VH-VL binders against q96il0. Designs and how they scored, part 268

Target 1, 167 residues: q96il0
Amino acid sequence: APERGAERRDTAPSGVSRFCPPRKSCHDWIGPPDKYSNLRPVHFYIPENESPLEQKLRKLRQETQEWNQQFWANQNLTFSKEKEEFIHSRLKTKGLGLRTESGQKATLNAEEMADFYKEFLSKNFQKHMYYNRDWYKRNFAITFFMGKVALERIWNKLKQKQKKRSN
Key: E = the ipSAE of ESMFold2; O = the ipSAE of OpenDDE; V2 = 0.75 times the mean of E and O plus 0.25 times the DockQ between their complexes.

## First folded at step 9 (VH-VL)

Design A84 (framework fv_ebrasodebart; at its last look DockQ between E and O 0.28; V2 from the best seeds 0.00; counts 0 for: pae E 4.7 > 2)
Fold by OpenDDE, second read of step 10:
Structure A84 (fold): chain C 167 residues (1-167), chain A 120 residues (1-120), chain B 108 residues (1-108)
Amino acid sequence: as target 1 above (167 residues)
Amino acid sequence: QIQLVQSGAEVKKPGASVKVSCKASGYTFTDYYISWVRQAPGQGLEWMGWISAYEGYTNYAQKLQGRVTMTTDTSTSTAYMELRSLRSDDTAVYYCARDQSYLPKGHDYWGQGTLVTVSS
Amino acid sequence: QAVLTQPPSVSVSPGQTASITCSGDKLGDKFAYWYQQKPGQSPVLVMYEDSERPSGIPERFSASNSGNTATLTISGTQAMDEADYYCQAWSSSTRYVVFGGGTKLTVL
């Protein structure tokens, strides 16, 4: 009975960045590249008197970061999987084993790999277009809220100056 | 109009399996995640897991690990949820829901629900 | 797993303001979502990203977040607003979705 190859349940990569900034930091911190996405996570500073607008901006930035982390983690996983499948398929077609006589992992030449990259990019073109669209939308929203927060801060500073002049 | 249409009610015996379908329409199926949520009679909402419609990646609730399988058919824009080794406490209405793109952050559209009854 | 805590029930008179709270660890770092569920019906998204209203949801529905507590507010509550309300968030670390226990809103 052919051993039904255990369908490797492609679980989503757990994007747990273990990066913890110092507790007393008053600044945003950039962590090391994530092992799945290769993106550097940012730990956003939370001010003691965070306004609702500042909180919304922070949440939008955090969510956008997580969105990027997840997208690229998934993309890198898909790429790695499809690359391996391509290599195995081509080696099999050539009648070659997965290992060389020296016991090294068999590889394809640069020309054959170029075909893989072209096919991969073509196949994922629409996905990348959607990503880019959403990237712009998210960043536009973030920029808009950055403007709102900036205006709020200016207004608050003006009110404080008026109060100090009246006393 | 965006719609999620689920399969009909199921009655199962303990130890059996059930497979519920969810057909999506009115949007690009592959652009979103599908979550499954269940609700036992008189109880709250319980998240079961999500699947990415494009990649087929899944994430299941820890309580259901090993018993649940989520799949998608992109050609028919249909999501499937299979629950195995059914118990009486699996009696619930099962919902499919569309998640926002790339993150399972919230559910903007829901199926009508599928009642699964597990009885001896 | 993150737990979202809601009051089991809230009662309000017609025309009064109803407030439903949802508390959870790190909810201040994440967006809250709110769902309305009427008996025998599917949940309906009524608020997203703490305070955003989907199209078709009445303006009497609003939501806010303060620290680790999200609040759904229904101004001028109507008999048709009687339903179960669920808050929801998700975990970035596990990518799990978490629902609150639900709140039954009764309009007296």
Scores: ipSAE 0.693, ipTM 0.878, lowest interface PAE 0.8, mean pLDDT 90
Fold by ESMFold2-Fast, scan of step 9:
Structure A84 (fold): chain C 167 residues (1-167), chain A 120 residues (1-120), chain B 108 residues (1-108)
Amino acid sequence: as target 1 above (167 residues)
Amino acid sequence: QIQLVQSGAEVKKPGASVKVSCKASGYTFTDYYISWVRQAPGQGLEWMGWISAYEGYTNYAQKLQGRVTMTTDTSTSTAYMELRSLRSDDTAVYYCARDQSYLPKGHDYWGQGTLVTVSS
Amino acid sequence: QAVLTQPPSVSVSPGQTASITCSGDKLGDKFAYWYQQKPGQSPVLVMYEDSERPSGIPERFSASNSGNTATLTISGTQAMDEADYYCQAWSSSTRYVVFGGGTKLTVL
């Protein structure tokens, strides 16, 4: 009995967990992990009586989600590409083929892979530092607008309650 | 004072490459993305791509993918845009513009533009 | 994928209200931006985040964005407002920048 078309259209494959966020049952919902970013998207429900401030908050949250998804999709692709290049280069240096005798993909041991991880982290340190800075600034802005929305809702409830008492 | 100052006009032959620079001053360079936008004579604005000013990532317009490369040099607060395999229809004024990296505030400051003419 | 459609031209008399539209599928779910460009000059941001005005932009500029249409409104239009106006949004599919085709505003 999902009421939102987005939930029916975004059906996850069997075996993948799906949850409605804790905001009444199934008003916003969390989708399956994105293939490239491995992050779960949040599908926002748009109420009929959305205020301009609520709309701005929703657009900020959506824009931040898209920014975050794009960053991690790119980072994961870069990591996978460089990891594969490192493994192939190392195997070539050892005089080994890309496949074992059994036909399975040849791999490096944990000690050899540690070299790659250290190199990758070092190379990407500044990028991750600036990503974290922007992530915190974005979440600060979202929290600020969430506070404004909460205050607006409190004010509107008080205003409505006064009108009911006056009548 | 916030300024984006671009390199001077270029005249190129078809098949050549052009590299336009955009030097930023008056603000923290790493707080902004740099977009590149071109405008053919008498036509509208066409987005080419953006680059994060800190060491990071780019996003290019699909039709320019493979022909455009954007880079930055944080030590000089300069962004670069290189367009390869130039055609006559690449004749345009090329603009750089900043856009805040942590909030979607829009392109609030623009360079003066660089005219690139592709002629035989 | 986003395509933003603007009327190619709008004419208004001095002192009257000019209205420039920008249409795109579900544009009201995205932030819209507006730029003013005078001949031989760089674009100038006149509205951001749907309806916010940058410092230095006159109060006569206002904007809205709902459904499929964003609108730039110039009240008490002046001769100095004569320019090309471009709307802009982000594409939700790839987070790339999309510009409208532009509208030439003529003030007599």
Scores: ipSAE 0.620, ipTM 0.832, lowest interface PAE 1.4, mean pLDDT 84
Fold by ESMFold2, look of step 11:
Structure A84 (fold): chain C 167 residues (1-167), chain A 120 residues (1-120), chain B 108 residues (1-108)
Amino acid sequence: as target 1 above (167 residues)
Amino acid sequence: QIQLVQSGAEVKKPGASVKVSCKASGYTFTDYYISWVRQAPGQGLEWMGWISAYEGYTNYAQKLQGRVTMTTDTSTSTAYMELRSLRSDDTAVYYCARDQSYLPKGHDYWGQGTLVTVSS
Amino acid sequence: QAVLTQPPSVSVSPGQTASITCSGDKLGDKFAYWYQQKPGQSPVLVMYEDSERPSGIPERFSASNSGNTATLTISGTQAMDEADYYCQAWSSSTRYVVFGGGTKLTVL
């Protein structure tokens, strides 16, 4: 819904989607891309009888999403800032203005910009390596808790089946 | 044995700067964040900001923006916090504390604290 | 803008149960943490991830977090538990660490 900021889908309804109230979702929803990170946020469903284990999983997923959004928003801003600083520095060194004669922002040609892209990639390589390590650690933990939740749900279903048989 | 050891107490005049060090040992320094927390006499804990030890990302408390700079030196496993334009209400014990970047565990190890007194 | 509110003090008799609350908007959606600080000492983590206890913290310490309130509970309170207690969470909107104002626990 537009109030939640999530993009609606035109996909044919699944059985699980048909159970949702109008203003509440019974399922996680994927929203539009964030302006700064370019990542699509997930809006997590909170069930009425959420177990402690389910709550821990949801909190871990929410915190991981926020961490990921924060990393990429800051990296994109840093990229833009350093790009403009590089262009400004090279134009100044060449004795050129920041604007063309038509008044448009001056820039560098593709060969000149290649130096910036190479420098930025090499400077940020180790930062992205540490990001990938942390990303894998977080996703491993999430997967582990998903398995624990799945087992908990199976066990609860078996207990409900035993209770019916005892009647 | 995980340990955070801070530099010694300092006495400063209003308008001066102070730089507190926090040397980490017993763990892989670059895998963690360092938070800086201060406590004025008789007051509670006030978060100042954090720095990621390897990436150098910082996030400063709003009231301290423009006055605080946090850095690290990965070769010595040392974090630094510099507070500029000191005022009398900056008199406090300054702590460094470790936090993990990949699982929320809170601030599990703290330095001994550094008393900074801004004169009068 | 997130604020964690704690009562300024709590008093209990030795052997009884102490409860220290920490209130914040949607606090139950985040992990809550608890610290103990004795006079002249640095804080010590006593509970993490809402209800988990670090190694070396006595079993009489427990905690919960739901709705807008996290609670630290000390059963069988002892004189050595007398300290200031702080709750802590993350603010996703500002990306800050947020501490509660602290609660002084006295054991009479």
Scores: ipSAE 0.210, ipTM 0.667, lowest interface PAE 4.7, mean pLDDT 82
ESMFold2 (binder alone), look of step 11: mean pLDDT 90; pTM 0.933
OpenDDE, look of step 11: ipSAE 0.687; ipTM 0.875

Design A85 (framework fv_ebrasodebart; at its last look DockQ between E and O 0.26; V2 from the best seeds 0.53)
Fold by ESMFold2-Fast, scan of step 9:
Structure A85 (fold): chain C 167 residues (1-167), chain A 120 residues (1-120), chain B 108 residues (1-108)
Amino acid sequence: as target 1 above (167 residues)
Amino acid sequence: QIQLVQSGAEVKKPGASVKVSCKASGYTFTDYYISWVRQAPGQGLEWMGWISAYEGYTNYAQKLQGRVTMTTDTSTSTAYMELRSLRSDDTAVYYCARDQSYLPKGHDYWGQGTLVTVSS
Amino acid sequence: QAVLTQPPSVSVSPGQTASITCSGDKLGDKFAYWYQQKPGQSPVLVMYEDSERPSGIPERFSASNSGNTATLTISGTQAMDEADYYCQAWRSSTYYVVFGGGTKLTVL
């Protein structure tokens, strides 16, 4: 397993840095939030006799998760950077320091921050709409393949039952 | 009909820059990434980077960082790839190829290729 | 930086089964893709998502991907299948595209 609190993420003492399902788990499990995207990664349980269709679903879910994490990591970095730049520029314009009396970073009031949020949302509106369309399409595909896997499992159980009845 | 049509062949001197265009038609341009892939004479395929057609997000091959810029113009459904500080080993056929952004379907349509020759 | 290794050449007689491998660390955890390229032409996608065929690709093309190796299989190989074949995969961490070095398939 990866060591908790360690700064290193790529290489564990065993040569691998990743989260594993709990011992004797037969289910997917959820890890801690990613540092950059703040999304929780899902680690998928791999059945002993995973079918090609099950493998495809798992890889599709994994690829979608990575796509989603990359999008939100980039978005969160952009938001944080632009927000901080906006706050610093407005404080400088008002002749105020970057720190409060308590040593905390100075902030703007809700009225001033509304300007930033409006500008940010307007600037990124089309980008978010495109993201939402891709997100819907990806989840539709995943749901469709989940249905296919469910049908495959039902069909295989029925086929196995028929085979056993023939002796 | 789905098509990716690239600009014509270019001959450049070392140190120059080249900008290749790729005009898409027959599909929703914003549903796809555009990858740029080059192939030196007699050599294999080398991925240079991709750009999201709508969002403008780019990822470039590490070897080309700082020399390549990819852009799109959604109003004309055209992707561009600019390579700077050309060297003789940049002589290659440059391809654009589409790759669906919402499903990992691979590069299903390719441009015809643009030969860029770098020589003194 | 990431490397996908293919044999530089494979030779088969018409009607034989051709097998082209693509090896990379944990490649079986990624989707693999296969492209066919004939001289003077653009690459053509022949297999995607490990084992799926695009419309228009003959049933004699099949593929698998597990462990460290993806394999493209061409059954009943025909002269028209003579071409260079390239594998491709995504890198999970950054959406990098990686191509194999290519395999020249000779049918004679």
Scores: ipSAE 0.581, ipTM 0.800, lowest interface PAE 1.4, mean pLDDT 84
Fold by OpenDDE, second read of step 10:
Structure A85 (fold): chain C 167 residues (1-167), chain A 120 residues (1-120), chain B 108 residues (1-108)
Amino acid sequence: as target 1 above (167 residues)
Amino acid sequence: QIQLVQSGAEVKKPGASVKVSCKASGYTFTDYYISWVRQAPGQGLEWMGWISAYEGYTNYAQKLQGRVTMTTDTSTSTAYMELRSLRSDDTAVYYCARDQSYLPKGHDYWGQGTLVTVSS
Amino acid sequence: QAVLTQPPSVSVSPGQTASITCSGDKLGDKFAYWYQQKPGQSPVLVMYEDSERPSGIPERFSASNSGNTATLTISGTQAMDEADYYCQAWRSSTYYVVFGGGTKLTVL
């Protein structure tokens, strides 16, 4: 009985960007596109006197970025896998091998691939809806905290000006 | 109400396997991850791994690599954790917990726990 | 060894304030979560995202984060608050969940 090869269930890609900004950076850095998600990671600057609100904002931004990286890394992996399976299945149905006579990887025509894309989008429609919903939620929260941080900074500047006038 | 209901206690011999189930209700099962956490008697919480209920992606603790398998059945909203090659030090209460999507953020709901005893 | 470090025990008198710390590398970059576990029960989320309180958790529970240290604070500690408390975070490099070693809170 042929040992049914345990389908290695693909582990989620570790979306850790190896991009490290310079240690003395005083601003946010944008890295190259991640190889899995194709998204550019941002390394957020940490002020020496980071307030709790600033820290929370930074954490929200960082988490949202990681969430986004993970989503698209997984989506791209799923897409690639399903695409390959689709191609193999169609080639097999046609009685064609995985390689051409020239030794090149056999491909499907644009029409056949259009069917794949339609099916893929249909299948993942709900997932994308949830993603969009969560995306808005996260960005709303970030924007809200950006406002709070801005107000805090204004208040702190006003206090400093008052203290300087009193001395 | 959101609930995670686990299977009953198990007694196993060393070298055997155990499969614990976790049935989720009260929410959209496929929108969340499920983590498994164990706790040996008198010890702290140990994370074992998580599974995406939608994609089926898994991430296992390094210590358990090769011995643990997590699966989900979306039709029944049930998560499964199989631990193989059981040892005495695998004696613990095993918990399933709901995580937020895409990130192992935190565990807002927990199962009641499943005691697995490994004894000769 | 637990990646997140907690004191093994904290004792407090009724009505006093209990503070439980959780320290870890790069914890300042990640949100901390706190769980309460009573004997024979499942853990219960008591604080999330450093300082947010789930519905049903008393207002006497609060949490803060400073640098790489998260702190759970219980004001006006009651006998019912006696439990084990665990902090939790996750690592972006591996997407592993990490728990602290736990702190036993005793109300004397």
Scores: ipSAE 0.665, ipTM 0.862, lowest interface PAE 0.9, mean pLDDT 90
Fold by ESMFold2, look of step 11:
Structure A85 (fold): chain C 167 residues (1-167), chain A 120 residues (1-120), chain B 108 residues (1-108)
Amino acid sequence: as target 1 above (167 residues)
Amino acid sequence: QIQLVQSGAEVKKPGASVKVSCKASGYTFTDYYISWVRQAPGQGLEWMGWISAYEGYTNYAQKLQGRVTMTTDTSTSTAYMELRSLRSDDTAVYYCARDQSYLPKGHDYWGQGTLVTVSS
Amino acid sequence: QAVLTQPPSVSVSPGQTASITCSGDKLGDKFAYWYQQKPGQSPVLVMYEDSERPSGIPERFSASNSGNTATLTISGTQAMDEADYYCQAWRSSTYYVVFGGGTKLTVL
């Protein structure tokens, strides 16, 4: 669900909680919530000497972030649309207008709105199940490449120690 | 043995609708998005949208928003693309293609294409 | 829609190296993909994730992507490589698929 996206998408935040860090940095930073998905994007740092493997990892993380933003932007629009349709349908069934006598939007009470939330979750369960599957598969792949990058860095350090010892 | 087999050519009049099918076989249908891509005569590839194999999750090209509907039937491993309010400039070959939903592998398998001709 | 710009045509002699470019703003920040299409046929994926080659694609196909430009390179070009070639990426924020305009490769 939503709590999984925010906590599980990225490595620990490297930026400040403010929108757009005030100066250039050599680390990732977190921006303000995207207006359509309500997710906080990570803005990835690109080091000057990035290896091909490091580049692939960064692009995979960027692509996964955009995939996730698209899913939740779509869900937020779907939720808003179906909520309005549900309210209009229930008001029509009661023989009520869409506006009160004062001109304000007619609403449903909390118990009636709970019916919408339950119905929406039930209707969208399979879609969210497959989203969760893909989210975990993507994060497993990202973790795997993080491990490959870590091993590459270890071997580079060993090669540099061998070169220093030889010199 | 992976295959995407599309429905046959269609001739339509302006204002009509067309629904093209794409039957998938040889792989786990729910692991992939299906993209729909069209190609007008003598022109390049134009992406129309994609749909996840589990219906209700679509992304449509802005140009086609409101005119296109994509669906799937997981019990038959079939994707569908419906284009409404056809115009003469909708004459094209329509392709379905798969892309893995959890890793960026590209469109590795394509259907044979479906020619849709829109004429008076 | 984001624009990926390709030259309309490229000509090479048999055995020479062909180079087809694809330009887009900050394209090197994204994965690029390449497709080959022969007349009357469906597209075929020939490169993915900037430089990876699918099983069954000859080793003479290679690719790179940096800055604003992705490049497909065919070494030892053969007559059967004559085709249209399309690059592809996704558009940030919307996750739309974007194709380049295509390049006709002619082997003379």
Scores: ipSAE 0.606, ipTM 0.833, lowest interface PAE 1.4, mean pLDDT 85
ESMFold2 (binder alone), look of step 11: mean pLDDT 90; pTM 0.933
OpenDDE, look of step 11: ipSAE 0.647; ipTM 0.856

Design A86 (framework fv_ebrasodebart)
Fold by ESMFold2-Fast, scan of step 9:
Structure A86 (fold): chain C 167 residues (1-167), chain A 120 residues (1-120), chain B 108 residues (1-108)
Amino acid sequence: as target 1 above (167 residues)
Amino acid sequence: QIQLVQSGAEVKKPGASVKVSCKASGYTFTDYYISWVRQAPGQGLEWMGWISAYEGYTNYAQKLQGRVTMTTDTSTSTAYMELRSLRSDDTAVYYCARDQSYLPKRHDYWGQGTLVTVSS
Amino acid sequence: QAVLTQPPSVSVSPGQTASITCSGDKLGDKFAYWYQQKPGQSPVLVMYEDSERPSGIPERFSASNSGNTATLTISGTQAMDEADYYCQAWRSSTAYVVFGGGTKLTVL
C-alpha cells in the first residue's frame, strides 16, 4: 500500500528548501538574503480575484526581481573568480604555493589586494552605470503599472458607490 | 528597417573555436539585448545566452558556461559569440536575436542563422 | 534541457482550430512567448506576453496562459500555418530563457 500521512496532504508550504511567508499573510513577504546575490527576495501574494492588469504588474515585478538577482549573482561570481585568479597569479610571481602548511588557501595582504580592487572597480564602472540606467527604466515601468492598477481600483470603488446610491 | 545580418557558414575541427558575428541596423543598438540561440540539425531551439549592448552584462546557459563568450562592438553595432573547445554535438545553426531588456523578454527580430559544422 | 513540455505534433484539417499546449511548473506565473519556424527559415515571433499579438500577425492567432499550461490557438487554420511552433518563458530559478521542445503543426 502506498504511505499515507497528514503531512503529505498538507497544502501549506513546509519544505526546508523553500522560503515561506507568515501564516495567513495577505501581503507580499520579504525573504532572507540570497546566497549568491545577497539580495532579499520578495514573495508576491496572488489574490483570488486578480485582474489582468494586476497579473501583468505582478509578473513584471517578479521578472524585474529575477533580473536584478541574476545581475548581482553574476557580478559576485565574477568578483570571486577574478579575485582567486589574481591571488594565484601573485603567489606564482612570488614563487609561493597555493596553500599554506596548514592546508588552507594562501592569501595576500591588504596592500597587495588594493591593486585588485582598484582594477575591478575601474573595469566594472561602465557596467554598473548601465545597470543603474536599466534599473531606473524597470522601476519606471513598474511605477507606471502601479498607477494603472491604482486608477482601476479607484474606478471600481466609484462604480460601487454610484451603484449603492441607485438603490 | 530593422535587420540582423550574421557571418557566413564555418567548418571547424573538434577542439577549435568559432566566432560568429551579428551586425545590427535600423535601430539604436545600445537600447537592446542580443540573445544567441542554436539549433542542431532536426532538433529544437536551445538558448545559449544574452548580452546587453549598453550594460555589458552577460548571462550564459549553464551547459555552456566556461566555453562561450559574448561581446559587442558599439562602434559597428555588431554582436559576437565565440564558442571554444568545439565538439561534434556543437554542429548547429546559430542565431542572434534582438531582445528588450527592461520589459518581459521578446525575441522580435532574428538573424538569418549561421551554420557551424564540427567534423574531423 | 527544456523544462517546458509541448506535444511533438498536432494535426488539423484546413479551416479547423489548432491548439498547441506548453506545460511547465508555475508557467502561469511567467510571461509566455510563441515562435513559428518554417523549414530553412529563422523563427518568427507570433505571440508575446501571454496573449499579445505582434504587428503583422493575423488575428486568427491567439494565446492564453494560466496555471501550468500556456496555449497557442490558431482559428481557421490555413496551409500556410504549417510550421514548427516553440513556446518560451523566463525561468525564476535561473533567470534565463527556456524554449519548449517544439510542436510540428500539420494541416491536411
Scores: ipSAE 0.436, ipTM 0.705, lowest interface PAE 1.9, mean pLDDT 82

